# VHH binders against q88v07, part 29

Target 1, 377 residues: q88v07
Amino acid sequence: MAQSIVEAPIRVDTSRKIIHVDMDAFYASIEEREHPAYKTQPLVIAHDPRQTGGRGVVTTANYVARQFGVHSAMPAAKALELCPTAVFKTPNFPLYREVSAQIHRIFHEYTEMIEPIAFDEAYLDVTTNKKHIHSAVELAHRLQQEIWHQTHLTCSTGISYNKFIAKLASDYRKPAGVTIVLPQDAEPFLLREPIEKFRGVGKKTVPKMHDLGIKTGQDLYAQSELDLIKQFGKLGYILYRRVRGSDDRPVEYLRERKSIGKERTFGPFLQSTTEVNTHLKAIAKLVAASMQSHQRHGKTLVLKLRYGDFVTITKRRTFGEFIPNDAALFEQYAEEIFEEVVDDHFNSGIRLLGITLTGLAPLAFENLTLPLYPNDN
Key: E = the ipSAE of ESMFold2; O = the ipSAE of OpenDDE; V2 = 0.75 times the mean of E and O plus 0.25 times the DockQ between their complexes.

## First folded at step 9 (VHH; framework vhh_7zox_3)

Design n5 (at its last look DockQ between E and O 0.01; V2 from the best seeds 0.00; counts 0 for: pae E 10.4 > 2, unsure alone 64.1 < 65, placed apart)
Fold by ESMFold2, look of step 9:
Structure n5 (fold): chain B 377 residues (1-377), chain A 124 residues (1-124)
Amino acid sequence: as target 1 above (377 residues)
Amino acid sequence: DVQLVESGGGLVQPGGSLRLSCVASGFTFSRYAMGWVRQAPGKGLEWVSDISSGGWTGYADSVKGRFAISRDNAKNTLYLQMNRLKPEDTAVYYCATGIVRYYESPTTEYFDHAGQGTQVTVSS
């Protein structure tokens, strides 16, 4: 019942040099640095399950503990079962934050294009760099050496032309690895990878992939784009491109808090504008308080709503000046936007409302006169 | 399991018409909004149209006045009548539910479930 034609192949931009830096067993390595006796013991960074009544989750484990099958995100009680002799150390987040900041100061010596992912993980765009180092591999080695020199911690780096491949490459040789995947090596590299390594294919998705005969990048590559979209929706669209070496996401080096928002879901669904406005008032108060506590103001207010029949609407209003952190004003703008976008889907009720401020700056930032046309973003 | 089966795509000349159909199963069709999204070669997904459980319709600006969405809840079937077709309408068209619309930005359409798609090609 369908007719199809074949269109031009996906285009892959290979012009960038991206490094993914991943600190090796970060929390555990810091604790080993502070107490060297831990280096020869299985060490698990978690609240001790013997003291929590079996509750708690492993944040990380040292390499000795990993030999027993302990891994991040597992229940601490399970880690104790797998490794009864493990030392459990409660996370010292202030110390880890301090060490992370030290490492980030090192990154800034080479580039300002840094996207922090976690205390122990960042992307760097080094297509150009402050040290004028031609080779991204040489730059990665220098980073590793400088980090070791200043912190006595090791890291693993992956280098490629996009974030996806760089991330995979950094996992290839741990600890203290440097792995480069050049454009010509990308497909062979990706085809060998287990499907669990592909972003978005997690514990809930892996069984479905395996049931469809998809266990590796090669199996994924063989699937038609239409079949992947049918089975996995947007994830399928993305995976088709990732396995072909395409990932145009920029290194997001301005990844400080970009928005502050609150949303609520409703059961029973809201049935009237009066109910909607009552909840928008409550949400606006929460957002205004959050904006003030974070010492931010924003130029754009976003309303999000979802109808009972699952249609979601998001609409923004951008102002020439920063919006005062006034709950009544946020409510007013949100109500105005609601009236602009509401339609007969409202007959199915409203299951979700949200207000978000974006275009953020520090509260001491003065309002500026902007060009007549607002910037699109 | 949710199943959405599209049909009615094909090759047409500019100015021609096509009617797409989508037969749904595995959920209570009459309780859900349904819609169409499309994907031109090498482009992102684009919202085309949706229709509420009660029959309210929405259209992307690019198709207003040319496309008409409808549904037959007794037959669990969604339709898209496409008239005055243009080369820029060439795409794979997906029947979908759980559609997300964004205003004041480039249209970005995402869905919870979609069919396999049907190819529409408008070429002279």
Scores: ipSAE 0.000, ipTM 0.428, lowest interface PAE 10.4, mean pLDDT 84
Fold by OpenDDE, look of step 9:
Structure n5 (fold): chain B 377 residues (1-377), chain A 124 residues (1-124)
Amino acid sequence: as target 1 above (377 residues)
Amino acid sequence: DVQLVESGGGLVQPGGSLRLSCVASGFTFSRYAMGWVRQAPGKGLEWVSDISSGGWTGYADSVKGRFAISRDNAKNTLYLQMNRLKPEDTAVYYCATGIVRYYESPTTEYFDHAGQGTQVTVSS
C-alpha cells in the first residue's frame, strides 16, 4: 500500500505588496523620445548588420518593428530580413544608464525596498512605503505618472504578493499596462502560463519539459515534487513551489550600509566560466586590498553580475562572523555564489562583475602582503 | 479637469453594428492607455477592451473577434467598433482611463476616470 505521501501544503505568504516595474521597450522608447521621427518608423536597437558584415543582435525594438516580428535577442541580420525598412540605431548605453538612474530616483521617493534587475526593470516592495499609500494599484499608477512626467517614458507594472508573480503580471499587458494578480487569482494565472514563462526554465530546459509533457503551469502542477526534483534537481524543487504560488524571496535592497567593493566592466563580454573565475580572482584581490587599506572587515559578501543583455543579478551571503580579509576567500565565495545564480542569460555573456563587502566594522591593521594591483581607475 | 465624452450608442438589432466614440480632454491623451467598460442592467462593471498608449489592444473574451478598439491621438478620440452585436451586449458603455487589469476578471474594480456613458441596446 504505497502510502500516498500527502505532500504537505506549500505555505504561501500573501502579506506583501510587490510591484514589478518594466519600462516599455526602454532603449527604443528613449531613442524615440530623442528622435520623434523614429516613432513612425520601425526602429531596431542594434548595430546595423549592413555595416557589421551581418553580425549583431537586436537589443530591443519599438512597437512598429515588433509588428514585423522583430524581437529582442534576434540576429540583427534576421531583423533586417523581416523589416528591410527598419532603422538600426546603435545602442547608447551611457544615455540609457542615465535615464535608468532617473527612474530609480523616482522609485526611491516611494520606497527604499528596491531591487533592480536591469536598467529597465525593478522590484519594489511597497507593503510599507514613504507615501503611505495603502493601495499598491494606486501607487503603481502614481509611479507611472511620475515616470512619464519626468522622463516621458512609459512602463508596465505587475502587482502581486511576491516577485515571481509580479514579474509575470508585468509581462501580461504591455505597453503602459497595470496588471494585478491577487492571491485568489494566482492559481488560474499560473496554471495557464506557458512553461517558458517560468523563471529558470531556459532554452535548454524547455525541450526536456516538453518531452515530459510539461507545456503549461497546469502540466507542471500535475507533477509530483519528487519527480520534478528527479528530473530537474533544484530547479524542480523551485518550480514545484512557484507553480503553487510560493515565492519567499525578499525584495533585496541594499541598505545604505557602508560597503567596500570593486566592479569591472568588460568590453568583450566574458563567455566562459574560466574567464569569470579569472576576473573574480582579480576583483577579489582588489577588494581585499581595499578592505585592508580602509582597515575594515565585513560580514557579508555580495556578488554582482550583469549579463550582456543587462540582466543583473545581485546575491549576498552573510556570515555569522566577519570574513577575513583574504582575497582567496573572497574569490571562493564569489565563485560559489556565481555557480548558484548563473542562468541561461549567460549565453549573452557577462558584462560586469563585482564583489562588495558589507556590514563593515573597523579592523586592526593586519600586514596582508596583498599584491598592489594598479588602481584601474 | 479630465473629461471623457462618449457618443455613438443607440438601439440596434441583433447582428447589427455600432461605433462608439469618446472624446477626451484635460490631459495628454497620447500618454494614457484608454479603454471601454460596460455595465449591463443588474450586473457589475465589466471590462470590454483597452488600448495602450503604444497601440497594443486587449479584448474581453466575450467581445473578442467582434469588437475593435482604436484611437486617434491627433483628435484625442477613442473608438469602439462593435460588430455582430448580441442582446448580451446591451449595457451602458463607458470610456475610461487607467483601467487596472485583473487577470481573467471580467469586472473592473479600478480606473482613474470614466465618462458619463452611452447606452447601447441590442434588441429585436
Scores: ipSAE 0.013, ipTM 0.311, lowest interface PAE 8.0, mean pLDDT 87
ESMFold2 (binder alone), look of step 9: mean pLDDT 81; pTM 0.829

Design n6 (at its last look DockQ between E and O 0.02; V2 from the best seeds 0.00; counts 0 for: pae E 16.6 > 2, placed apart)
Fold by ESMFold2, look of step 9:
Structure n6 (fold): chain B 377 residues (1-377), chain A 124 residues (1-124)
Amino acid sequence: as target 1 above (377 residues)
Amino acid sequence: DVQLVESGGGLVQPGGSLRLSCVASGFTFSRYAMGWVRQAPGKGLEWVSDISSGGWTGYADSVKGRFAISRDNAKNTLYLQMNRLKPEDTAVYYCATGLVREYDSPTLEYFDHAGQGTQVTVSS
């Protein structure tokens, strides 16, 4: 039976304390720290377009360079056109990685629930924390102070009950700002925001929204859920909830793992496909449990086998969708790969089997089901 | 010899449905993952859908919710039910095995075997 469309209540969970940390002009500020003369020059972190034949993209620019209209993601050649006197410094990613790691060590003194977004950006869930600090505002100030003390770099923080609002808040007072949006302040805050601040509303979407009379969160709020879904699909469903202060996405602190797998060695060696399948079943259960425990799913399953004569085969299969964390499914795919790759070295037996998931990402919520609606003529 | 024979293509109006079939021979069908790939005029091969030997399915974003892949291992036959067809679905559809694609790419890189294809045209 077709599902009738009924406006459902929107739950807003306000129990969490989320901090978004954004380092101020990160790469440029590191270079200024290393060479203070850069502080008074227009500094652009990019390969010099005069040396690359006009290729390259700006990663970041210092404040002086920004006054000439230079911004991140623009062509380096355009930055040179806007500011002919700019100093171009090739990015020193090893240095930036080390400074980022230092900052992350500071985060870990307060919480283990850290979602890195980039070298210079992270979400922290501090609903509980290792220092037993009750105020998220106090915690944010302590983080800023410790980062400054150890690195001589500033950061801006946004604090709220979800990731969406925390991110918006962190942009409110840059540089070196601390901005909190309490649950009672969320609706007024969101309604005043330009539509461009809402994730997913970019260059292609803004004109369409403006044509529909949607310029602010207030205009977005006034739209029906059905109309937003009709015009924007999944984005419309999401925006309806975001403008109402709803965002249940967790801080994804397990995202840093690149693979999860288990392998077993055997003595005596396995001599039959029945024995192999029995052990693949057991290994698949272990991997599925580990994937679920780490809150990950993966797009690639890897079978590893080693024969008794030490010949080792590793074969991977990548899927169009993330593989469900289902032991039976992992076993099935591993068995299929085994049948594809097994050869006459099996006469020496199997000494090792392994199943590994790669292409990892945090578990996502189920795909949206679009509401049915009557056709009009 | 591995043989894959597609059928069921044709001309339909937008919003219409078609059911593709692929009869397989020359290998143990029940032990292999099978899939559908397509090629629109002037474009490269595009992965559409696959199904494991045990019946687990995957779909490209462009067809998710509209297409349904299935298999009948007793008849050595792979199916693709195509609903709510769009002009963008116009292509030659191939039944294939041994598909390889890069994890983060929509582009098919390789396959071991494919049939001759069946034309699907969606036009008013």
Scores: ipSAE 0.000, ipTM 0.100, lowest interface PAE 16.6, mean pLDDT 82
Fold by OpenDDE, look of step 9:
Structure n6 (fold): chain B 377 residues (1-377), chain A 124 residues (1-124)
Amino acid sequence: as target 1 above (377 residues)
Amino acid sequence: DVQLVESGGGLVQPGGSLRLSCVASGFTFSRYAMGWVRQAPGKGLEWVSDISSGGWTGYADSVKGRFAISRDNAKNTLYLQMNRLKPEDTAVYYCATGLVREYDSPTLEYFDHAGQGTQVTVSS
């Protein structure tokens, strides 16, 4: 008699009110706000190569300029060649930072429980809030209005009882949208979601999921925990709980916005996982050294991957605690993320790898690993 | 010089179909991922679909099940079959290469090159 291992019901905490805020087209919107004429002109954020003797690199470009082939990291001189009518604007990083800070100040008017995950993205726990607004929807609307009023920028919000669902929800009604998933709506919401929308399900995982007949949340829900663990390891464990609406991750409100990272560009392209791992190891060492030099530790590791065919993917993993400044650990996590996100684009090789730590805070402990590499001051 | 030339746009009724084409020149087409992005009136640039050099495809949620991206490397041509078109699909559609996205995000961060675009209007 195969004892049907009655899978213990997953405990779901529905007591929290979480808002995921995602700013709409953040950087481009800032520039266009400052200079409305840029909406119709090719704008290149870079030092004008005509003033620099042909020196400089494109930081970013607006949509109009991009139509001419202008892209980030392009030589400014090349951008001018591609778009002779381009307006070159020196990057105003202070402005960008200030706008981000302004938005965060607005967040702080509502709650101290803020987890920034990017310059333009954050989780807010508003279970209790400074405005004493009971309705999270009302709060979200007020927040959006306040952001618009102060910054003339729009944001989309997802509202639910945990971070996982709130983030999923924010994608439904962009731009300037509000999507709420109440506890009673969580199951239907999750069951309808394609498997690709589940955090942790990368492009490499999707084919395997599909091969197993897992295409939607409903399909995922039908799987046993053991089967999912067998097939997908830790990800299977997580997905089993996520599809059942469980995400106990707190909003981490003690994190700083700063990030520390290193990137490497390759020529020739990397063609094997072994090569990727080798270079991730090297990058991890540099990042660890940098983190140590800055006396910081982080909660989020971000892998940046650019393929030979120029598709670029960034993936972040946030941990419940600060990641020790251990190069081996950074490497491990980067490798894990790589395995999660790598897909058919790998056939074109790897152009760039980057590891970045975010959610930084001052180190409370000394790392055992001494920096082996000079600090890029 | 890199050139991307879109065609196939037009006026169509809701529920109708269009097939967009993009002819690429000035680079080794077969080595590059290609994609479609669109800009609706008053909206920002939106990622629609992409295809890797190896044929891996991705779609925005808004077009999944309705649009199909494909490529013919011999002809240096990218295609977008658009079925069951909706008014909300009204936009200028651009062929693009070098797409950058956050993983699991429909948000396009940037792209390397894009064409001049082709207008798609879905209206009754």
Scores: ipSAE 0.000, ipTM 0.230, lowest interface PAE 10.6, mean pLDDT 88
ESMFold2 (binder alone), look of step 9: mean pLDDT 83; pTM 0.847

## First folded at step 10 (VHH; framework vhh_7zox_3)

Design r1 (at its last look DockQ between E and O 0.01; V2 from the best seeds 0.00; counts 0 for: pae E 12.4 > 2, placed apart)
Fold by ESMFold2, look of step 10:
Structure r1 (fold): chain B 377 residues (1-377), chain A 124 residues (1-124)
Amino acid sequence: as target 1 above (377 residues)
Amino acid sequence: DVQLVESGGGLVQPGGSLRLSCVASGFTFSRYAMGWVRQAPGKGLEWVSDISSGGRTGYADSVKGRFAISRDNAKNTLYLQMNRLKPEDTAVYYCATGLVRTYDSPTLEYFDHAGQGTQVTVSS
């Protein structure tokens, strides 16, 4: 930027009451409920690494196992190394899905403004609510009590005026916590948070932030918008607003699936059009199956390709009518687009191909032609 | 670890020329495509030009015929020769790698790494 406009005040809307609900150690807690002996044992929800040749990833660990340093997303073999006495239980996703549905039915007793994030996680907008409870804190307590009563599972809740702060608040005290961050408390709360708590600041970004002297929200707040954008691009733009307590994202209770796609990366890069077409055929089959299973069709097909030198190209083709969910047709269109867009970056090979359908509608939705008058165009 | 350091910006009259440089370190420069992106005051990031690992070039329509991208793999340096500069070229110019753009569009979607940028101001 050529002037000091990046320091302009940011409007913060504090009128909403948002609750983030996070079920405590969800999969492990369900297994403990089903088999109470697990409550006093270190329990790891993962395929047993002794039977997988050391492969696999921890989905969830109970609190006993966490005392040994086991955490989600950790290699199962590492979890076994840290806790040789751990019980490994293969995930029962159908059961977890059923319990999640039960919890969501409880959410609906309080509000229809529910944005599910995962089986164990959701945002609720309770600015108004079906129980006519004035206090969002009281509502969160009653929600926790009802979930416990019906499922014997605990959850942690965070309450604030936007999704970002509510999410951070829910992590503040676990298990069974209720944490509120009022508008007047938001800035001090955010300024104290470690930078890794800010969404988008992951394993690659944390070292870069630390090298720049940014370890907390305080350090982040002190940065100019221009400097953050220079260093972090779009993430910098977002973080500047988040650390100032600004997040206008609504609770997305009317979410519609925007696209369905599949992509593959290639260890030896693809070197010929024949290799590309072989893999586009396979990808097209997966996408067509996914479109059908989700009961959707789309008007736009998108090809994505990435060259070995990391240049990525996307190209879309939009049709007047919904594209039939036919793998051969998806393959044909993807191959046609590939020939249209491929260039001399192909000398470095193809490391990624993807096919995505967008412009989605339910399969029952017909292609409408409504000529109100002749020649309306 | 990856470092990209731009230089060569400055104040220039309309119709003038500037040559930007970007010195790269922390990766095998010759294996990667490189590019220039820019951000005008109050605007989003815009793809300007890129050059493949093998030296093939691409340009946004707004700069085609006026700008020339090049690379010197022996010096780990990327260049942008900017000729016949216009006031609308005023921006911070960033050297970048890992660019993601839509076919037929200069709008930049993403990049893996970028430098701190160099200011180019075209004004009388």
Scores: ipSAE 0.000, ipTM 0.366, lowest interface PAE 12.4, mean pLDDT 84
Fold by OpenDDE, look of step 10:
Structure r1 (fold): chain B 377 residues (1-377), chain A 124 residues (1-124)
Amino acid sequence: as target 1 above (377 residues)
Amino acid sequence: DVQLVESGGGLVQPGGSLRLSCVASGFTFSRYAMGWVRQAPGKGLEWVSDISSGGRTGYADSVKGRFAISRDNAKNTLYLQMNRLKPEDTAVYYCATGLVRTYDSPTLEYFDHAGQGTQVTVSS
């Protein structure tokens, strides 16, 4: 009696609200904003192959160019063949980065749970959010509106209970679309999707899948887990679960360190201002180094001191601008604060000194890596 | 202020055709997806069709193959060509922007703005 290995039902967590935001033809749209004449022309963001000896790859194209079959990752020369009237614009990444940063600032108004994928894409976990808005749909609309208002750019959003489905959903109604896939809609949504849309299914995998008769989510769903693992290894394992609506991956957000600081505890208590200054200098150097390593700057410097009698004083000084990552400056500010707050408890000595920077922001949005390769998905 | 003004509705026999128009103002029409929703007597709002700013179209299963949505950005106008009309198509049709729908259910979940609607009646 072959014990039918009762495949343990795949547990699907539907408790989260995930928004995938995808800017519509991001680079091209920025260029169109800067030069409105491009809106009526086939615009290809790439080095002009006529100037490069036929070399170059299409980064993106506007929707006019896409009608000619131009797409991301296409050779620029091929794009020219498909669209001889195409206007080629060399990418302006500094501008794109700036705009991306602006968009991300908007995201941060809603949630800190942000996973950037690219300059033009991010996951937002809005299960809980800063706006205290329960409806993810409302949040998505607000995001779209705010982005438009500030940047005059459109985005498409996908809303669902996990990253995988949210991303698929955002692609469904581009451009300027909003698609929600509720838990009850997940299965039919996934079953209808072509296999090429499944994350992890690249150009090399598609032919193999097609040879096996896997062309859609429905076809994929019909496969056994073992068969998928046999054919595709770890990817097979993942796809078996994805097509069944399971994706437990969290939105990976870099907990922006809310603060960077160093503290020192003293065995023999400090008894003089000179000693205090000496140690503040040392602490400031450490903090500056840490700030540099994390590529952060802060607006607020916090001095913490604890007296021998355990009385603790914490004083903050907020500046109108970001404080330069200068140890000498940190020291100076810390000393100034110390002079301001020191009182008769100093007679018991100082047992702890600390300098902390808060109100942190990235020095450079360097973490937004341009996908070197067009996500095949 | 966003304004949407629908027109083109009327009485038609089964199998007949109508063309609805919606003139939009108060926003950059070409940048936004637009759509049509309808409300039949005693029923909720039903998504009918939408068109993205880039021209991608979607249709409810009930109207697929019979209705065609289009837009003229130069005229800030949205159109719905309705062919082979059926009695079940009888409803007030609304032009809407900022439409949100579920994938499998053509139920309208959210919209930013809608017009006053135009009555479409299909009756023998």
Scores: ipSAE 0.011, ipTM 0.291, lowest interface PAE 9.5, mean pLDDT 88
ESMFold2 (binder alone), look of step 10: mean pLDDT 84; pTM 0.858

